# VH-VL binders against Pseudouridylate synthase PUS7L (pus7l): the designs that were tried, part 1

Scores and structures below are computed, not measured.

Target 1, 228 residues: Pseudouridylate synthase PUS7L (pus7l), of Danio rerio (Zebrafish) (Brachydanio rerio) (q1l8i0r370to597)
Amino acid sequence: GFVNYYGPQRFGSGSCVQADQVGLALLKENMEASVKLFFTPEDDDDLQNKAKRHFLHTGNAKESLVLMPAYKARERLMLRALHRYGSGQEGCTRGWLSLPHSMRVFYLHSYCSRVWNQAAKYRLQKLGFKPVQGDLVWAEPVKGLKDATEELSAPQIHVVTSDEEKNEVFSLDQVILPMPGNSVKYPENLLGQWYQDRLAQDGLESCRFRVTPLKLNVPGCYRPLLAK
Below, numbering starts at 1 at the first letter of every chain, in headers, positions and changes, except where a header shows other numbers; antibody chains aren't numbered by Kabat.
ipSAE, averaged over its two directions, is called F for ESMFold2-Fast, E for ESMFold2 and O for OpenDDE. V2 adds 0.75 times the mean of E and O to 0.25 times the DockQ between the complexes of E and O.
[cut] stands for letters that were removed.
The coordinates of atoms that the task and the answers printed are left out; those that the model quotes come from them. Centres of patches stay.

## First folded at step 2 (VH-VL)

Design a0 (framework fv_azirkitug)
Fold by ESMFold2-Fast, scan of step 2:
Structure a0 (fold): chain C 228 residues (1-228), chain A 121 residues (1-121), chain B 107 residues (1-107)
Amino acid sequence: as target 1 above (228 residues)
Amino acid sequence: EVQLVESGGGLVQPGGSLKLSCAASGFTFSGSAMYWVRQASGKGLEWVARIRSKANSYATYYADAVKGRFTISRDDSKNMVYLQMNSLKTEDTAVYYCTRDYEWSGYFDYWGQGTLVTVSS
Amino acid sequence: ETVVTQSPATLSLSPGERATLSCRASQSVSSYLHWFQQKPGQAPRLLIHDASNRATRVPARFSGSGSGTDFTLTISSLEPEDFATYFCQQRSNWPLTFGQGTKLEIK
């Protein structure tokens, strides 16, 4: 089996630059920082990047909107809101709310997926290629997000015991890793400690994974470590 | 070949009961999760109930609209799935389809022809 | 629950034309979205599973694309037998949900 990494995601005309950093700022409810990261220019001299640099240097949403190409719909929506409501916390919140729900979720997912990819790499490097005590597996066989689970039910997960590790009850393809969120359990071993340290490093040690001003909830989920 | 055949539909009065059956053939039945999905006239599809395979201890799940009133069950020795419907409401009027999720594929590859349940009068 | 919305409700085209049908989910469903065809008086038939994989015995003119919240079913050149209602269905978020359908009708 192959490691089940999240791949690059497309947004607009190509991969979104610093989408994971935008998501992190949103989880911290720092709307001003999230908008500045949203307008991070690529190392390019085309019109869209000139418009982004103009906004970051001047704070002038109206002038930046004039420079922004018509096909950059999300950037134009954000700039219109900033022109109308200002570039403070309230204006930035209204800017995000002017974008479709799926676009807001994309940034949160980008951050959580990045953490998941790092967790998968850490898990294999530090705990090796077999299930160990404290790893998570499904209580019932399931292939990640493909199988339905009742929202009202507790997550159907099982923590690998010392006896199960010794008896080799599980194989590595049954191990699942959590995407960070407010409704997931972390492994009860070095990987669980790594998740706590990783989130604390980003200032999320007390994060509830809800962005109330944007009506967003991040419950998290479990993803198999290996594909197939 | 895979075949699913529903039966047991008919006319019932509000508050009545009806039991639907689905006969499966052409595959290892015990390896599949089985579902009931309904469709009201001129409307979309709505999931009703799921019963998981033997490997998943025959766990059962229900849509909120039918929870407490409907019971899904199966008999692997007969390759049968059942839907016991109690306290029927006019809103339960629909064609009821039996479908499978074979060996955790995550999609409905085969469907029965459906059986009509009418709750009125 | 995750609401799945299909557009347009009705699409009127002639044989030989390209059909493009849209399906949007209120929350990300990753790639776990499936497409079904239903003819009057018949059961649904699986066309595309997991966004882009054609089911057994489905003609090559049917293709699916998309991920996250926005999905498309394309029929490259319509045949007479393709005029039917098409439903999308997400399997990522509990409970599983279906779109309301797009009716593809002859012009």
Scores: ipSAE 0.000, ipTM 0.396, lowest interface PAE 17.5, mean pLDDT 85

Design a1 (from a0 with heavy chain D101L E103D W104S S105E; framework fv_azirkitug)
Fold by ESMFold2-Fast, scan of step 2:
Structure a1 (fold): chain C 228 residues (1-228), chain A 121 residues (1-121), chain B 107 residues (1-107)
Amino acid sequence: as target 1 above (228 residues)
Amino acid sequence: EVQLVESGGGLVQPGGSLKLSCAASGFTFSGSAMYWVRQASGKGLEWVARIRSKANSYATYYADAVKGRFTISRDDSKNMVYLQMNSLKTEDTAVYYCTRLYDSEGYFDYWGQGTLVTVSS
Amino acid sequence: ETVVTQSPATLSLSPGERATLSCRASQSVSSYLHWFQQKPGQAPRLLIHDASNRATRVPARFSGSGSGTDFTLTISSLEPEDFATYFCQQRSNWPLTFGQGTKLEIK
């Protein structure tokens, strides 16, 4: 197969240019920085981009709202909140809360998927094209092991052992890589260290992957390294 | 892997025409804005033309120096972007690079190797 | 348009030394400034995006800082392969504009 990279995602016209940087600011709970990044203009001189530049230049949400096209509903919701509550931490938080939950999650996902793409490249460059000790794969289901509580769930992740690597028990298409979050296990090899270093590079070494003011939780997930 | 491969450069006389092509692979081409950026010998980089994604109605933009003479276009079914250059001038002599602006990231993360256009008598 | 000015035009240093390259914008570009490296005969290579974020496969010795109108690219200890031309580019204001470059040459 092919490497299972996250591609660019666009939710109709007007997708944010710096979605991953917005997500990073949100993870740091820097609401003011996240809003400034949210209004990053594209290289156009149309009304929406004039409105975004006006906001970044002046900080005047009311004037920027007048310039913002009617069809840019999310940008207008943000500007309305900033006009009402100010452009400080509280106003920016209110702005985000006025947007649909799915859009808030989109920005966090944009950051985490960017890290995942970089992890996939690093994994192949440094650890090669076969499963190695410390890689993660899906654990086989255990027959008859069922319980009503979350605590007693069967193990879902298996860490490739030295013996399994030597005996070539797994193929590369079974290897999964974690999307960063608060409920994922990182590989027990060079790639796991890379994740720690990469998150630390962005100031996230102690990040809980939970944005409490916005009622967002980022548990993380696992994505196969290779697509079918 | 992300790849951008330019072709179509060459020697042309002033007033002539040339069409550059860029073949893209390894990413969701239809979701990306595509740019042509040029560089004259020993000089800095200069943006030439931009074409937005289908979601933005394939809107096109040009530097003042080339407006009315150059046309950027794309074919998403073939992962191709093109630059039709008409009424070429000696000052258009440059290496022409195809690059993507990743819409979600906001920067030029991958560049082609460039194709040389020489406009000389 | 936002004019981006780089200084110095040329910087002559020896391997092992620290290099500091400057980029100034004619108006605020917030943190939306990128750095590229270009070697003779090659395409530009992204080094730093959004003032301080290192691109993939870029060595840790490269770092970026600054905001608003004043930005710096720092190479903590020069390796032989680092002698190249460096360009900055702003993304805050349309049209997108590049600096004229700083040539880092071996002394």
Scores: ipSAE 0.000, ipTM 0.383, lowest interface PAE 23.7, mean pLDDT 83

Design a2 (from a0 with heavy chain D101E Y102D E103Y W104Y S105G G106S Y107L; framework fv_azirkitug)
Fold by ESMFold2-Fast, scan of step 2:
Structure a2 (fold): chain C 228 residues (1-228), chain A 121 residues (1-121), chain B 107 residues (1-107)
Amino acid sequence: as target 1 above (228 residues)
Amino acid sequence: EVQLVESGGGLVQPGGSLKLSCAASGFTFSGSAMYWVRQASGKGLEWVARIRSKANSYATYYADAVKGRFTISRDDSKNMVYLQMNSLKTEDTAVYYCTREDYYGSLFDYWGQGTLVTVSS
Amino acid sequence: ETVVTQSPATLSLSPGERATLSCRASQSVSSYLHWFQQKPGQAPRLLIHDASNRATRVPARFSGSGSGTDFTLTISSLEPEDFATYFCQQRSNWPLTFGQGTKLEIK
């Protein structure tokens, strides 16, 4: 199989520039930085990019809105909120809240999926192409037990043991890696330490993976290392 | 290698309390369900309590004979599982064993040496 | 609860002989039956899990068979260290239940 990388992020009919950096700013609850990153222009002198540059240079949402093309509905919605409520922390928060919920989630997911892609690369480069002690796999239910409580429980995570590594019990396609969040378990080997270091590098060592002003929760999830 | 070491057993009077401990090593403790099983002198084995991993919210299960009197708990940072025994009865006199469950179908693949609990006046 | 009954209560055999131990469940436990060995003053040791699978480090002379309600543990050629008490355990139904044991003693 192939590495199960998250593909390039896109929203609706277009591509999002700096989506992972917008997500990082949102996780830090820096709404002003997130909005500035949202308006990052491409290397183009068309009207939409002139409007974005005008906003970044002047902070004038009303004038930038006049320049923004009608087909850039999300950018226009953000600018309308900034004009109404100001371009500070509160106005930027209201700007995000004026956008569809799916767009707010998209930026958070863009950051977390980028970290996951880097984790997958690190896992293969540093720990090799076989399951090792401390890796995560989906737990198989204990077969034959008819406990109703266990039937209703979420899928369980099993941590690969040293005996299981030695006896080659698992294959690499059973290994799963967490997307960062507040409700995931990290591997109990060098990869787990890498996640901690990687998040700390971005200033997220104490991050709760909640964006309280936007009422967003980021629980995280698990994704197989290899695609079938 | 996998090791389980029980401690905390002793002599206690009926109605008294006792706390057993089990120290685990040689496997990823945090991912394993842990059990207490007891054996009265010259008798068979009897399941007492079960505690699941953090992924299953540390769910606990008890045999009817001990429900409401015994509490199983764990400390994953220390690789420890505990059994708090309250309102002890003479029928609770037994060797108490700590054992683990492998999520992939190996129930009770490793046992501790056991710790003796004697309930008498 | 599922009652598990072992027979015989005691087996008296000599080294080199074949031992056959039986375990019967009061209702079907499919293949979810384990066998344990226990020597005096020691903890039980897992021998066979899920009716027929030898546990780690268990000699090839030990084998398990059966399904449903009737199960057998066979020791093809007894060694001196095999004289112990053997317990079966079902894991199909809660609560987990054990047989009363078969004591294998030297003749």
Scores: ipSAE 0.000, ipTM 0.385, lowest interface PAE 15.5, mean pLDDT 84

Design a3 (framework fv_azirkitug)
Fold by ESMFold2-Fast, scan of step 2:
Structure a3 (fold): chain C 228 residues (1-228), chain A 124 residues (1-124), chain B 107 residues (1-107)
Amino acid sequence: as target 1 above (228 residues)
Amino acid sequence: EVQLVESGGGLVQPGGSLKLSCAASGFTFSGSAMYWVRQASGKGLEWVARIRSKANSYATYYADAVKGRFTISRDDSKNMVYLQMNSLKTEDTAVYYCTRGEYDFWSDYAMDVWGQGTLVTVSS
Amino acid sequence: ETVVTQSPATLSLSPGERATLSCRASQSVSSYLHWFQQKPGQAPRLLIHDASNRATRVPARFSGSGSGTDFTLTISSLEPEDFATYFCQQRSNWPLTFGQGTKLEIK
């Protein structure tokens, strides 16, 4: 196996060169910062990038909208909202709400998947290539029970014990790492502390992983450390 | 625009003190590790000091050449990082650069934004 | 400490030629090596991070390769603005250390 990294191109997908930073600003509910990052231009002098630079330099959504190519529908929706409601916190919130739900989720996912990639790198560099105490794995289904819980068997998390590490019960391809969110368990070892430190580094130590103005919930998920 | 601006350099006699300042703008300063790197005229770059973010308890690290004489600090409310230089030696003569680092998928210590530098001359 | 050594100290070439700059570490730094460009009177500029990843807005003619102890920065076809001093830096072992630099000058 090889490490199951999220692709770097995902951070630029959707015509935004700082997608992870947009997601971070959204998690902080800093709508103005998120919109400025959304309009970060590429190193190109075509019409879309001229329109983005014009907006960042002047703050004039109407003039920037006139310059923005017709095929850049998402950018145009954002600029229309900013022209109507202003480029402050309220206008930026309305701008995001005018975009498809999938685009808002994309930026949040870009930030969380970047943290996941960093976690995977840290896990291998600091804790090595074998499962260790505190790692997370999927729990085995409960056998022999005849009740409603068997029918509703959602995957449960099991924390690797010191005895299981010593006896080599698990292999590295069974180790899963959480993508940050409000409904995930972090590893009970140095990696768990790393997640807390990493999120605090971005000012997210008290983050609820809910963007209330946009009605978005970020529950998180688990992803295998290694791919087949 | 992301920017770092150093100030406080000047001429000082051996054994003297100077305090350098670096003003940050255009990014979330509080989440970034900050570095001081120096360069003597016509020479290479030398790392001097690092200060981590509040999330890492403002942990400080120093090159052996300056340990015990220099102190790095920061004020997140003002987006400032400082370098207090005491017991200065002729060998400390250099342009001092302020630079930021970030814990990143690609690099834990990449210095991707640099100030213009401020000259410190230690001479009698 | 991990010492990084650059070669050659000075490289004299003409525009349009290929430049190859070397950086060797005294012990393995895995892929944790960065390249910087510095023009006279200016601060260093990040070119390549972690051996082979081009930094934002760095032209495609710049490429990095290598791992362990041996690293190379290649400029496929020199432009006039590329004549500068280039530094490598390892981030694998504390303290952070820089090479002494390679000066790329016009022949």
Scores: ipSAE 0.000, ipTM 0.391, lowest interface PAE 19.6, mean pLDDT 84

Design a4 (framework fv_azirkitug)
Fold by ESMFold2-Fast, scan of step 2:
Structure a4 (fold): chain C 228 residues (1-228), chain A 120 residues (1-120), chain B 107 residues (1-107)
Amino acid sequence: as target 1 above (228 residues)
Amino acid sequence: EVQLVESGGGLVQPGGSLKLSCAASGFTFSGSAMYWVRQASGKGLEWVARIRSKANSYATYYADAVKGRFTISRDDSKNMVYLQMNSLKTEDTAVYYCTTDYEGYAFDIWGQGTLVTVSS
Amino acid sequence: ETVVTQSPATLSLSPGERATLSCRASQSVSSYLHWFQQKPGQAPRLLIHDASNRATRVPARFSGSGSGTDFTLTISSLEPEDFATYFCQQRSNWPLTFGQGTKLEIK
């Protein structure tokens, strides 16, 4: 198999030049920065990009809305909210809430998937092409441990031990890597430390992966390192 | 009825080879991991090999004692699992059981076992 | 590997008595320990999976307890058919390992 990278981020039929940076701003709950990044113009002088530049230069949502093409529905929804509620924290929050839930999730996912892609590259470059101690794999299926006085849930994730590495129990296609979130386990090796350092680099060392103003929770998930 | 039936055991000289077979019936074989577990006379049980289902790319695993000498394989079209045993040693003398974790928890289905004797 | 040790090696009791069999793991196996019964000339039979869950058609007199490194199989009142060898097995750490067995024999 080959590395199971996330592809370039897109929303609808269009592209978003700063999708991962919008997601990062949302995780930091910097609604004003997220909206400015949302309106980042492409290197083009068409009407939509003129409207985006007008908004960034003037802060005038009403005038920018007049310039924005009718087919740019999401951008128009955001501008309407900014005109009605202002361009501060409250207005920007209401702007995001006026957009479909899937769009808000898209930007958060864009950031987390970028981190995952970088983690996959690091894993292969620094830890090689075989499972090593501390890697994560799916635990074998477990049923029936539902006693309230016992363990509440069987572990879904298994951490590769030194004995398992030595005995070559697992293959690389069984290795899974976490997308950052508040309900994921990180590898117990250099890759786990890399995740901590990478998130700290973006100011997320204490991030709870909840965007309270938008009532969004980011639990994270696991993705196989290699496509099958 | 869920059933496993082993065959292929016998007497072999040290350094020789044997191929064990296990016929499965009564369950969705192709979706189940299959295992070989052995037991020397009057001794405890020892896991030998595992082969996963097609969904897990038929991944194979071996105990250190047999790695490089034994090969587990399966044929889903025939509901068969096999254990190819090469370079046999006297310490490989044991009853070999075919088993599976049919309900997903533990080895809940076992064959009757097949005796492998490696003469010294 | 995780070494699993059973005690006692042999336990001599009479029908109607309570049997307590112990199993210790060299490192934590959480609750992922199974108990098997084996009679001479037969394949092992699953009794208890994941420390405390009785397998299908296993009588209520069999119970399991424990977590981490220390586990117990209890037979509350021995029946004649219970005199057999009992093995524990951990599935938490790879490779899968079994104890050496405890033989329950009639006094």
Scores: ipSAE 0.000, ipTM 0.395, lowest interface PAE 19.2, mean pLDDT 84

Design a5 (framework fv_azirkitug)
Fold by ESMFold2-Fast, scan of step 2:
Structure a5 (fold): chain C 228 residues (1-228), chain A 122 residues (1-122), chain B 107 residues (1-107)
Amino acid sequence: as target 1 above (228 residues)
Amino acid sequence: EVQLVESGGGLVQPGGSLKLSCAASGFTFSDHYMYWVRQASGKGLEWVAYIRNDANSYTTYYADAVKGRFTISRDDSKNMVYLQMNSLKTEDTAVYYCARDLWESGYAFDIWGQGTLVTVSS
Amino acid sequence: ETVVTQSPATLSLSPGERATLSCRASQSVSSYLHWFQQKPGQAPRLLIHDASNRATRVPARFSGSGSGTDFTLTISSLEPEDFATYFCQQYDSWPLTFGQGTKLEIK
């Protein structure tokens, strides 16, 4: 088995750092910062970077749009909205709303996936290569229940107990880690504390994982630590 | 009803000055960029100037043909946009339209005034 | 600057016929092209924005298509009120530029 990391394809056009930082700014509802990060130039000194630098230096969306290549559809949509509505908080919000829903979700997912990758590294480095007390696993389906089960809200997630660790009930490939969100349970061990500290480091200690101005909800999800 | 009403056109000699006015009604004027577009007799449309809204610091832009001679301004308290035309040339003879653009698009002029004729002749 | 050229200069057709008007840009304007209708003595009226989106209260017989450099305005079945001059306008590059117009006249 190998670690089930999210790949670099989920973090922008060859750049992982910008996409996750855009997502972080969106979670903080700092629309102006998110748009500035969205227009961060790449390493190449091509025409798109000339357009991005022009926007960052002048704030003139229309002149920057003139410089932006036709194939940069996301950037052009954002610039059109910024020309229309301004480069302040409201205009930047409308800019994001002009992009497809999937693109807005992509940036939020990029941040959460980055945190998940770091969590996986921490989990293996600090808690080792076997399931430990406090780890999360999928709850096994319960058979033979006397009640009708269609309305039973059985917990999806089971927390590994001390006895289960001692008796080696689970294997590492059954361990799942949460992507941050408003509807996930964090591990009840050092990894749970790491998530709390990691989100606090980014200023998200009280984050609701909802971007209200963009009508986006981030419930979170669970991903297996190991792939086949 | 959303409408724009222009005034101030007339006959003026070369080198003269003229100020056009446009009164807006039926929409939140202060939210919109405002534009002047002209049309010479039997010719196509030509963008002249635009002015941004308060949120964009009332930034102004001009076509090269009029830059340095024309000044666009607005008074949001009166729902008015203006075009001050100085050093008029025979080539400035045209019907001048006040316009706003469509909220969902850029420079898609969805509401136009009736136009006011400016004739520059000796 | 980006020059937009319309063809034909004049199109003579009868009511009920299909009209196809062309607009060509000197460089790619993506889909950032609008179509306007103008009747004598009147201000222009927005018909199609962003190449293919019909403006409010514009009849379904009007449609726009194209991207890049080549654009078409189609009127599927001409009504008497459709005989007017039609202008295209690009806003992909600065300054804003308009075509010279296509006059649609009764045959």
Scores: ipSAE 0.000, ipTM 0.454, lowest interface PAE 15.0, mean pLDDT 85

Design a6 (framework fv_azirkitug)
Fold by ESMFold2-Fast, scan of step 2:
Structure a6 (fold): chain C 228 residues (1-228), chain A 123 residues (1-123), chain B 107 residues (1-107)
Amino acid sequence: as target 1 above (228 residues)
Amino acid sequence: EVQLVESGGGLVQPGGSLKLSCAASGFTFSDHYMYWVRQASGKGLEWVAYIRNDANSYTTYYADAVKGRFTISRDDSKNMVYLQMNSLKTEDTAVYYCARGYEYFDSSAMDVWGQGTLVTVSS
Amino acid sequence: ETVVTQSPATLSLSPGERATLSCRASQSVSSYLHWFQQKPGQAPRLLIHDASNRATRVPARFSGSGSGTDFTLTISSLEPEDFATYFCQQYDSWPLTFGQGTKLEIK
């Protein structure tokens, strides 16, 4: 199969701003930095970029909103909140809360998806093209363990053993990698250490993956390494 | 899917009290600002009160005409918003609508409305 | 504080015609203005938010324009279901204020 990378549309189209940088600032609960990143203009002199530059240079949300095109709904909502509540931490938090839940989640997911793509590249580069000890796979559910009507349990994770690697029990298409979050298990090999180092590089070594001011929880999830 | 249902309207004498309820379903109620808007027969719309979400400490705001007499509140565990109306006046006679703020926005763009409940203040 | 005035009070047109409804604020409200449609016996329906953005499931024939003190709601080609009362509402300042409404009626 081929690697199951998250597509480029998850990371925005800005030359200077990628959605993943906004997500990182949100995970750090730096609302002011996240809003400045949100308004980073591209190298274009159209009306939306004039409005973004005006806001960054003056801090005047009302004047910037007048310049912002009608079709830029996210930007307009943010500017309205900043005009009403100021551009400090409180106003920026209110700005994010004025955006739809799905838009707030998009930025967090953009950061986590970038980390996942890098993890997939590292996994193949350093651990090769077959399952190795410490890799994660889905465990088979036990019959009767879940009640389909009332309680549906999620599939459990199994960690590949040295014997299973030697005997080639699993194939690479069964390997799953975690998206960072507070409710995921990391691989028990070099890839797990890579996740720790990667998150520490971004200042997230003690991150709880909860954005308390925005009432957002990032549990994480698992994604197959290879596409169907 | 998404709906608001008001209840509690009725006929009450001047100086009396009445409590309106609004039951929300089909969306994450706790994330939205909630509004009460009224409309007298054959007249325009008049904003009455709103209450913010838990992220904004359930802050409340009232129109001057009802300030000190009306209290807006919510119970997120029950998906309910309420309007306690005290010291009612004839001028408070109207259909009272419960409305949701658009997608967690503090823009007062009310995108989902209940059917309304009639409050008549008359002797 | 901010008074919002709609004109005309009543607009009589035929299906297929273009409707232009005006809303004027007593002081600048920037683009902080919404448009609602209300049919007899029904709750209001959000049509346009923030002067020019169509709400979800609102037909393309509805458009809004304007900023500052002068705003317009345009219906490019009237359908029978469009004959209703239309309200504008500002949120630049508290309290929230609505216009008196424009009744769009069949000629």
Scores: ipSAE 0.000, ipTM 0.407, lowest interface PAE 17.1, mean pLDDT 84

